# Ledger of designs, part 17: VH-VL binders against Putative hydroxypyruvate isomerase (Gip)

Target 1, 264 residues: Putative hydroxypyruvate isomerase (Gip), of Drosophila melanogaster (Fruit fly) (p36951)
Amino acid sequence: MALKFAANLNFLFTERATSIAERIRLAHQNGFRAVEIPYPEGETSDVVSAVKETGVVVSLVNLAFDKSDDQLRFGSTSVPGSEKLFRSQLDATIDFARQVNCGKIHLTAGLFKGGQESDYTKTYTANLKIAADSLRASKMIGVIEPINKYAVPGYYMNSYSKAAGILADVAADNIQLLADLYHLQHLHGNVSKTLEEYKALIGHFQIAQVPHRHEPDVSGELDYGFVFKALQEFGYDGWIGCEYKPKTTTVEGLGWVSKLGYTL

## First folded at step 17 (VH-VL)

Design V6 (from M5 with heavy chain T101N T105S S109D)
Fold by OpenDDE, look of step 17:
Structure V6 (fold): chain C 264 residues (1-264), chain A 126 residues (1-126), chain B 107 residues (1-107)
Amino acid sequence: as target 1 above (264 residues)
Amino acid sequence: EVQLVQSGAEVKKPGSSVKVSCKASGYTFSDYAISWVRQAPGQGLEWMGWIIPYFGNADYAQKFQGRVTITADESTTTAYMELSGLTSDDTAVYYCAREANEYWSGYYDTHDFDYWGQGTTVTVSS
Amino acid sequence: EIVLTQSPDFQSVTPKEKVTITCRASQSIGSRLHWYQQKPDQPPKLLIKWASQSFSGVPSRFSGSGSGTDFTLTINGLEAEDAGTYYCHQSYSLPYTFGPGTKVDIK
């Protein structure tokens, strides 16, 4: 099975374009057939236009967020007391995702800023259940992502075991695990066995080299020649998010695709 | 505290070049773009170009293409703007400004100019 | 390039009065519109980022609104220290561009 790659536009083409719409156009110009994007606050119409213009697939959209709040900028889903905000953000994100025919939303958890972690777990679980119902009605899935502390200190969802527990409690088949191999390696390594262990839960993949989060072919802890073959054997037929920091420029770095024997 | 400190005033002859420096401190230099903006006497603001120190790539307004060079030295956390072929029309105060871009955070960047240098007056006269 | 226009060019205002400055973009720029205040012999200072978010330390009398092509900076109760020139700035696409500025004087 051929692997498919999507440009994560939080990271790629940021050196040449500022708006998400412009980054979409750049991604398209450079051969990408799919993109991952943040919720384009205030730019939803422009992004819809860019998607229509280019024909690229929006493979993932992050949940709408509140940039004005230090705790909420990374998501509200787990933050106690932010249930109403979460619902409004979810509705806004679903509405936008529908407009660009995106069927997958990253339900960002937010930061743990103190108190009882159990309260965050309770809030997260409850909100994910709500999300499951809303997303199902729109024929969408939600994904949650364990993120390492080096990338986002204090991020609530910081463990695969935690994620598995949450998903078990949520008990909805349209809430799944986002496995970012960069974060996975930082969190506990043992990539192959971990993927096998959590295979039934994984609904999305993202990639970056470790530890510096560059292109897959850059020297690092992960052999992506091997990893990509493993993903093929895994049977994943979705888009793989390229969420890495270009070492030089996005365009110059794209040589990894052909170098490793793949195509965009 | 974020600070941008620019080099001193310059007086130049037509046809010459000027190089203005902008020393940045108080933040991770490589993670934020630096823009150069100039202002002629009694006039508005004009964007000249930007550089992202991490990448080392610069982009320029078309008006200045071929005449302006923007560079950054990460070791000294200093950005530079060199403008050649000076004419009287280049007489202005030149500002460096930090863009509010937290690159690699994985979240939305607004690219507002949140901090500015004090400005460098460049006077071009025969 | 995206062209920004401002209205009015000049405004003389009595202290405590409301000031409204408009910025219009030649095309949609979403919310990537920012406002700056500049006083004589000083660099511009950021007031409002992303159309409506106040920058740190900015008095509450300053507010921004708008999206797409039409934006507004409002000063609710002008203070004497607010005299200066106000610029809008778009960061939607390169090249970055500024409005021509609105000069606000105190009567």
Scores: ipSAE 0.867, ipTM 0.924, lowest interface PAE 0.5, mean pLDDT 95
Fold by OpenDDE, look of step 18:
Structure V6 (fold): chain C 264 residues (1-264), chain A 126 residues (1-126), chain B 107 residues (1-107)
Amino acid sequence: as target 1 above (264 residues)
Amino acid sequence: EVQLVQSGAEVKKPGSSVKVSCKASGYTFSDYAISWVRQAPGQGLEWMGWIIPYFGNADYAQKFQGRVTITADESTTTAYMELSGLTSDDTAVYYCAREANEYWSGYYDTHDFDYWGQGTTVTVSS
Amino acid sequence: EIVLTQSPDFQSVTPKEKVTITCRASQSIGSRLHWYQQKPDQPPKLLIKWASQSFSGVPSRFSGSGSGTDFTLTINGLEAEDAGTYYCHQSYSLPYTFGPGTKVDIK
């Protein structure tokens, strides 16, 4: 099975364009057939237009966020007291995702800023259950992502075991795990065995080299020649998010695709 | 504390070049774009170009293409703007400004100019 | 390039009155519109970022609203120290552009 790659527009083409819509056009111009995007706050119509114009697939969209709150800018899903906000954000994100025919939403957890972690867990679980129902009605899935502390200090969802526990409690088949191999390596290492352990839960993949989060072919801790073969054997047929920092420029770095024997 | 400190005032002849420096401090220099904006006497603000120090690539407003060069030195956390072929129309206060982007954090970038240099007056006269 | 216009060009206001400044974009720019205040012989200062978010240290009397093509900066209860020129700025696409500015004087 051929691997499919999507440009994560939080990271790619940022050196050339500021709007998400323009980055979509750049991604398309450079051969990408799919993109991952943040919730385009205030730019939803423009993004819809860009998607229609280019024909790219939106493979993943992040949950709407509160731009005015330091704790909530990384998500509200786990933050106690933000349940109403979460529901509003969820509805907005689903509405947007529908417009661009995106069937996968990253349910960002938010930051743990103190208090009892159990309260965050309770809130997260409850909100994910709500999300599961709403997403099911729209034929969408939600994904949660363990993120390492070096990338996002204080991020609530910071463990694969934690994620597995949460997903078990949520008990919804349309809430799955986003496995970003960059974060996985930082959090746990032992990538092959970890992927095997959580295989049944994984619904999305993202990639970057470790430790500097550059292109897959850059020298680092992960052999992506091997990893990509493993993903093929894994049977993953979804889009793989390219969420890496270009070492030089996005375009110059895209040579990794052909170098490793793949195509966009 | 984030600070941008620019070089001093310049008086230049027509046809000459000027190079203005902007020393940044108080933050990770490579992670934020620097824009240059000028303001002619009694006039509005005009964006000239930007650079992301991490990438070292600059983009310029079309008006200044071929005449402006923006660079960044990460070792000294200093951005530079060089403008050649000066005319009296280039008489202005030149500002460097940091763009609030938080590159690589995954946070939504807005590119507002949250911090400004004090400005450098460039006077072009015969 | 995206052209920004502002209205009014000039406004003389009595202290404590409400000031409203409008910025319009030639095309949709989402929420990527920012407001700056500039006083004589000083660099611009960021007031509002991303259409509606107040920058740190900015008095609560300043607020921003709008999305797409129409934006508004509001000063609820003008203070004497608020005299200056206000600029909108779009960061939706390159080249960045500014509005022509609105000068606010105190009566």
Scores: ipSAE 0.864, ipTM 0.924, lowest interface PAE 0.5, mean pLDDT 95
Fold by OpenDDE, look of step 19:
Structure V6 (fold): chain C 264 residues (1-264), chain A 126 residues (1-126), chain B 107 residues (1-107)
Amino acid sequence: as target 1 above (264 residues)
Amino acid sequence: EVQLVQSGAEVKKPGSSVKVSCKASGYTFSDYAISWVRQAPGQGLEWMGWIIPYFGNADYAQKFQGRVTITADESTTTAYMELSGLTSDDTAVYYCAREANEYWSGYYDTHDFDYWGQGTTVTVSS
Amino acid sequence: EIVLTQSPDFQSVTPKEKVTITCRASQSIGSRLHWYQQKPDQPPKLLIKWASQSFSGVPSRFSGSGSGTDFTLTINGLEAEDAGTYYCHQSYSLPYTFGPGTKVDIK
């Protein structure tokens, strides 16, 4: 099975363009057939236009966020007391995703800022159940992502075991796990066994080298020649998010694709 | 504490060049873009260009293309703006400013100018 | 390039009054609009980023709102120290551009 790669536009082409719409065009110009994007706050119409213009697939959209709150800018889904906000953000994100025919939404958890973690867990679980119903009605899936503390200090969802427990409680087949190999390595290591252990839960992959989060072919802790073969054997047929910091420039770094024997 | 400290005032002849420095401190220099903005006497703000030290990537406003060069030295955490072919119209206060870039957070990069240098007055006169 | 306009160009207000400054973009810029305050012989200072988020240390009397093409900076209860020129700035696309500025004086 051929692997498919999507440009994560929070990281790629950021040196060339500021708007998401323009980054979409750049991604397309450089051969990408799919992109991952944040919720384009206030820019939804421009992104829709860019997607239609280029024909790229939007493989993942992050949940809408509160730009005015430091705790909530990384998500509201787990934050106690923000249930109403979450629902509005979910609705907005679903509406946008529908417009660009995106079927996968990253349900960002938000930051743990103190209190009882159990309250965050309770809130997260309840909101994910709500999300499951809403997403099902739109033929979409939601994904949750364990994120390491070096990337996002204080992020609530910071463990694969935690994620598995929550997904078990949510008990919805359209809420799945986003396995970012960069985060996985930082959090747990033991990549092959971890992927095997959580295989049934994983619905999305993202990649970056460790520890510096560059291109897959950059020297680091992960052998992506091996990893990509593993993913092929895994049977993953979805888009793999390229969520890495270009070591030099996005375009100059894209040589890893052919170097490792793949195509965009 | 984030600080941007610029070089001192310059007096230049028409046709000459000026190079202004901006010493950055208090943060990871390579991770934040530096923009240059000028302000003529009694006028508004005009963006000239930017550089991301991490990438060494510079881009310029079309108005200054071919006449401005923006560089960054990571070893000294200093950004530079060189403007050639000076005329009296280039008389202004030149500012460097840090762009608030959360490139690596994975959520948004606003590119607001959260910290500014004190400004460098460049006077072009015969 | 994206053109920003501001209204009004100038206003003189009594302390404690509400001040409203508008900024309009020639095209949609989402929330990538920022507000700065500049006093004589000083560099601009960031007040509001991302249309509505107050920068650190900015008094609560300053607030921003808007999205797309229309934005507003509000000062709820003008203080004497708030005299200066206010600029909007878009970072939606290059080249970055600024509004022409709104000068606020104290009566």
Scores: ipSAE 0.844, ipTM 0.916, lowest interface PAE 0.5, mean pLDDT 95

Design V6 (from M5 with heavy chain T101N T105S S109D)
Fold by ESMFold2, look of step 17:
Structure V6 (fold): chain C 264 residues (1-264), chain A 126 residues (1-126), chain B 107 residues (1-107)
Amino acid sequence: as target 1 above (264 residues)
Amino acid sequence: EVQLVQSGAEVKKPGSSVKVSCKASGYTFSDYAISWVRQAPGQGLEWMGWIIPYFGNADYAQKFQGRVTITADESTTTAYMELSGLTSDDTAVYYCAREANEYWSGYYDTHDFDYWGQGTTVTVSS
Amino acid sequence: EIVLTQSPDFQSVTPKEKVTITCRASQSIGSRLHWYQQKPDQPPKLLIKWASQSFSGVPSRFSGSGSGTDFTLTINGLEAEDAGTYYCHQSYSLPYTFGPGTKVDIK
């Protein structure tokens, strides 16, 4: 089965557009059938309108953020003392995701900025159990993403083994892994064996080349010709998020799709 | 401490060009857009264009298209605005401003102008 | 291109009174509306971002509200140092635009 690619709008179409709604229109105009977006705080109606106008699939929405707090700007899910905020952010994100028919929410972990890691793990596990119930009621899944320290210094969820242990404790089939191949290579390596090891847990994929986080076909550590064939054999039928820094511009960099044997 | 320091005042003849510099410090220069805004005497603020230094491409307001060139030099963390074909209508104070959005953090932000240069007065007279 | 209008163009206000400045956008801009204060011979300074969030170091007498097309800047208890011109600015789409400004004088 053919692989399906979504534009991550924190990264793509950023050179000419500041709002998510305008980036959705640009993605559609350039052949993307799907996008990944942050929760669009303060502009949800404009984004809903852009999705309706274009018909794009919203494949993933990031949990709402607190823009005013340095610790919480990358999520609240693991952060002790922010449990009420997390519930409010989750409810808002689910409501928005329903309006755009999005079935996946990235439950962004937040930053470890001191205190005891065990308190963060306790909070994270408890909040993921709550999220599992709320998401199941809406026929949605939640995903958690191990993120490397070069991309987000201090990010709480920074290990595949930690993620797997927490998912075992949460024990909910609708809370799954987001495997970002850029982060996976930095954190673990041995990509084919790692994908096999975590296959049962993985519910979403994202891509970028290593080490500079550019398009899949630039020179780097990952052979995406091989990796994409492995994903097809994996049997993944969802969207693959294109979360990379354009080497030049978004559109000029799309040649990798056809070069590697795929279509948008 | 984020700081934008601009080059000094200039007096120019009609038909010439001016190039204003904006030296940035206190942050990762390539990761934030810089906008240029001008203000004629007694008038309001007018956006001229922007550059995202990482991309090196600029975008301009229609009024200035074809006369303005905005560039960035990573090695000196300096943005430049060059305006050609000057007329007396171009007499103004020219500001650079940083936009609040860190492109490569994965964080989606507001694009307000959080820090401004001190301004550069350009006077066009015969 | 998104047009911003401001009202009033000018107001002269007794110290300690409330000042209200409105900004209207020609189309929805969500919350991507920001307010700046400019004193004579100075660059503009950010006061309020994202319609209602105070920028660091801004006195609490300044507040913002609104979303979509209608926005308000409020100065609750005007002080002499607040005299100047106030501009709204949208960051929803390029080209960015500013409102025409509202001049506030004391007396």
Scores: ipSAE 0.712, ipTM 0.866, lowest interface PAE 1.7, mean pLDDT 93
Fold by OpenDDE, last read:
Structure V6 (fold): chain C 264 residues (1-264), chain A 126 residues (1-126), chain B 107 residues (1-107)
Amino acid sequence: as target 1 above (264 residues)
Amino acid sequence: EVQLVQSGAEVKKPGSSVKVSCKASGYTFSDYAISWVRQAPGQGLEWMGWIIPYFGNADYAQKFQGRVTITADESTTTAYMELSGLTSDDTAVYYCAREANEYWSGYYDTHDFDYWGQGTTVTVSS
Amino acid sequence: EIVLTQSPDFQSVTPKEKVTITCRASQSIGSRLHWYQQKPDQPPKLLIKWASQSFSGVPSRFSGSGSGTDFTLTINGLEAEDAGTYYCHQSYSLPYTFGPGTKVDIK
């Protein structure tokens, strides 16, 4: 099967555009058929318009977050005491996702800044259960992502085994694992076997080279010629998020697609 | 501590060029855009252009297209703004400012100017 | 380009009074509107980012509100040190643009 790639607009097309709406247009102009976006706080209507204008698919949207609190800037889902905020953010995100026909939400965990990790686990699990019900009602999927400490120091969700344990406790088929190969390599390595181990839980993929998080064809720890074949064999039919730091510019770097024998 | 330190005052003749420097410190230089903003005496703020040091690509306000060049040197963490064809209308205080964007950190970029240089006075006179 | 306007252009205020400054954009800019304070012979200082978030070190008497095209900076209880010129700034699209400024004097 053909792999499908989505532009992550936190990382791509940032060099010439500031609004998410404009980045959507740039992505479309450069051949992308799908995009991943942050929750566009205060700009939801503009993004809706851009999506309608371009016809680009929104393959993933991050949970709304509170930028006024340093601990909450990367999510509230796991942060004890922020349950009410999480619920409001979830509702807002679902409402927006519905407007752009996005069926997948990244439930960002937030930062661990002290206390007992077990409290974060308890909060995360409880909130994910709530999310599962709300997302199901909207025919959506939630995903959680293990993120390495080099990218986001203190991020609570920082282990595939931890993620698996939480997903087991949540016990909802519409809460799944986001496997970012960049983070996977940093966290655990052994990419092929790890993907096999957690295959049943994975509901989304993102890519970047390691260790510098550039395009797949850039020299690094991962052979993406091999990895992409593995993903094809994996049977993943969703959009693969291109969440990488362009080595030069976004547009110039897009040559990796054809170089590796794929198309956008 | 984030700091932007600009070069000293300049006095230029009409038709000449001026190059102002902005030395940045206290943060990862490549990961934050730098904007240049000028202010004529008794007037408001005017955005001139920006650069993302990592990319090295700059964008300019149309008013200054063809006359302004913004560059960045990552090795010295210094941004530069060169303005050519100077006239008396270019007499102003020129500021560099850091944009709050933290590229590739996963944090949502806002592009507010959170830190400013002290300003560089450029006087164009015959 | 996106044009920003401000109102009023000048205001003389008695200490402890409430000050309200408005900024209007020619088109929707979401929440990508920021407020700066500038005192004589000083660079601008960030007060409010993203329409309503106070920058670090900014007194609580400063607040921002609004979205889309209409924004407001409020100073609840003006202090003598608050005299200066206030600018709004949009970062929604290039080129970045500023409002013309609102000068606030103390009576």
Scores: ipSAE 0.874, ipTM 0.929, lowest interface PAE 0.5, mean pLDDT 96
Fold by OpenDDE, fold request of step 20:
Structure V6 (fold): chain C 264 residues (1-264), chain A 126 residues (1-126), chain B 107 residues (1-107)
Amino acid sequence: as target 1 above (264 residues)
Amino acid sequence: EVQLVQSGAEVKKPGSSVKVSCKASGYTFSDYAISWVRQAPGQGLEWMGWIIPYFGNADYAQKFQGRVTITADESTTTAYMELSGLTSDDTAVYYCAREANEYWSGYYDTHDFDYWGQGTTVTVSS
Amino acid sequence: EIVLTQSPDFQSVTPKEKVTITCRASQSIGSRLHWYQQKPDQPPKLLIKWASQSFSGVPSRFSGSGSGTDFTLTINGLEAEDAGTYYCHQSYSLPYTFGPGTKVDIK
């Protein structure tokens, strides 16, 4: 099975363009057939136009967020007292996702900024249940992502076991796990066994080298020749998000695709 | 606290070059773009170019291409703007400004100029 | 490049009056429009980011609105200290561009 790669536009083409719409065009010009994007607050129409123009698939959209709030800029889903905001953000994100025919939303958890973690867990679980119902009605899935403390200090969802526990409590087949191999390696290592352990929960993959989060062919802790073969054996037929920091430039770094024997 | 401190005033002859420095502190230098903006006496603001220190690749306004060089030194957290072939039209206050984006943080970037240097007056005269 | 225009060029107002400054873009820029205040012999200061978000420390009397091509900066109850020149700035695409500025004086 051929692997499919999507450009994460929070990370790629940032040196060439500022708007998400323009980054979509750049991604398309460089051979990408799919992109992952943040929720484009205030720019939804521009992104819709860019998607229509290029024909690029939007493989993942992040949940809308409150940029003006330090705790909420990484999501509201787990933050106690932000339930109403979350619902509003979810509705907005779903509406946008429909416009670009995206069926997968990253339900960003937010930051733990004090209080009882159990309250965050309770809020997160409750909101994910709400999300499950809303997303199901739209034939979409939601994904949650464990993120390591080096990337996002204080991020609430910072453990695969935690994620698995929450998903078990949510008990909805359309709420799944986003396995970013960069975060997985930092958090737990033991990539192959971890993937096997959580295989039934995983609904999306993202990649970056470790520890510096560069392209897969850059020297690092992970052998992506092996990892990609493992993903093929895994039977994953979705888009793999390229969420890495280009070591030099985005375009120059894209050589990893052919070098490792793949195509965009 | 975030601070941008620029080098002192410069007086230059026509045809010469000027290099202005912008020392950044109070944040992770490599994760935020730096823009250079100039303002001629009694005039508006004009964007010259930008650099993401991590990449070191600058982009320039077409008006200044071939004449301006923007660089960044991560070890000293200092950005530089060098302008060559100076004429009287280049007499202005030159500002460095931080763009309010944490690259690779995972949330949306807007590239507003949230912090500015104090400005560097460059006077070009015979 | 994206061209920004502002209106009015100049405004002289009495303290406590409402001030409205408009900025228009030559093409859609979404919400990537920012407002700055500049006083004589000082660098510009960010007032509003992303069309409608107040920057830290900015008085509540300042507000921004708009999307696409038309934007507005509003000062609800002008204070004497608000005298200066106000600029809009787009960061939607390179090259970045500024409006020509609106000078606000106090009567």
Scores: ipSAE 0.869, ipTM 0.928, lowest interface PAE 0.5, mean pLDDT 96

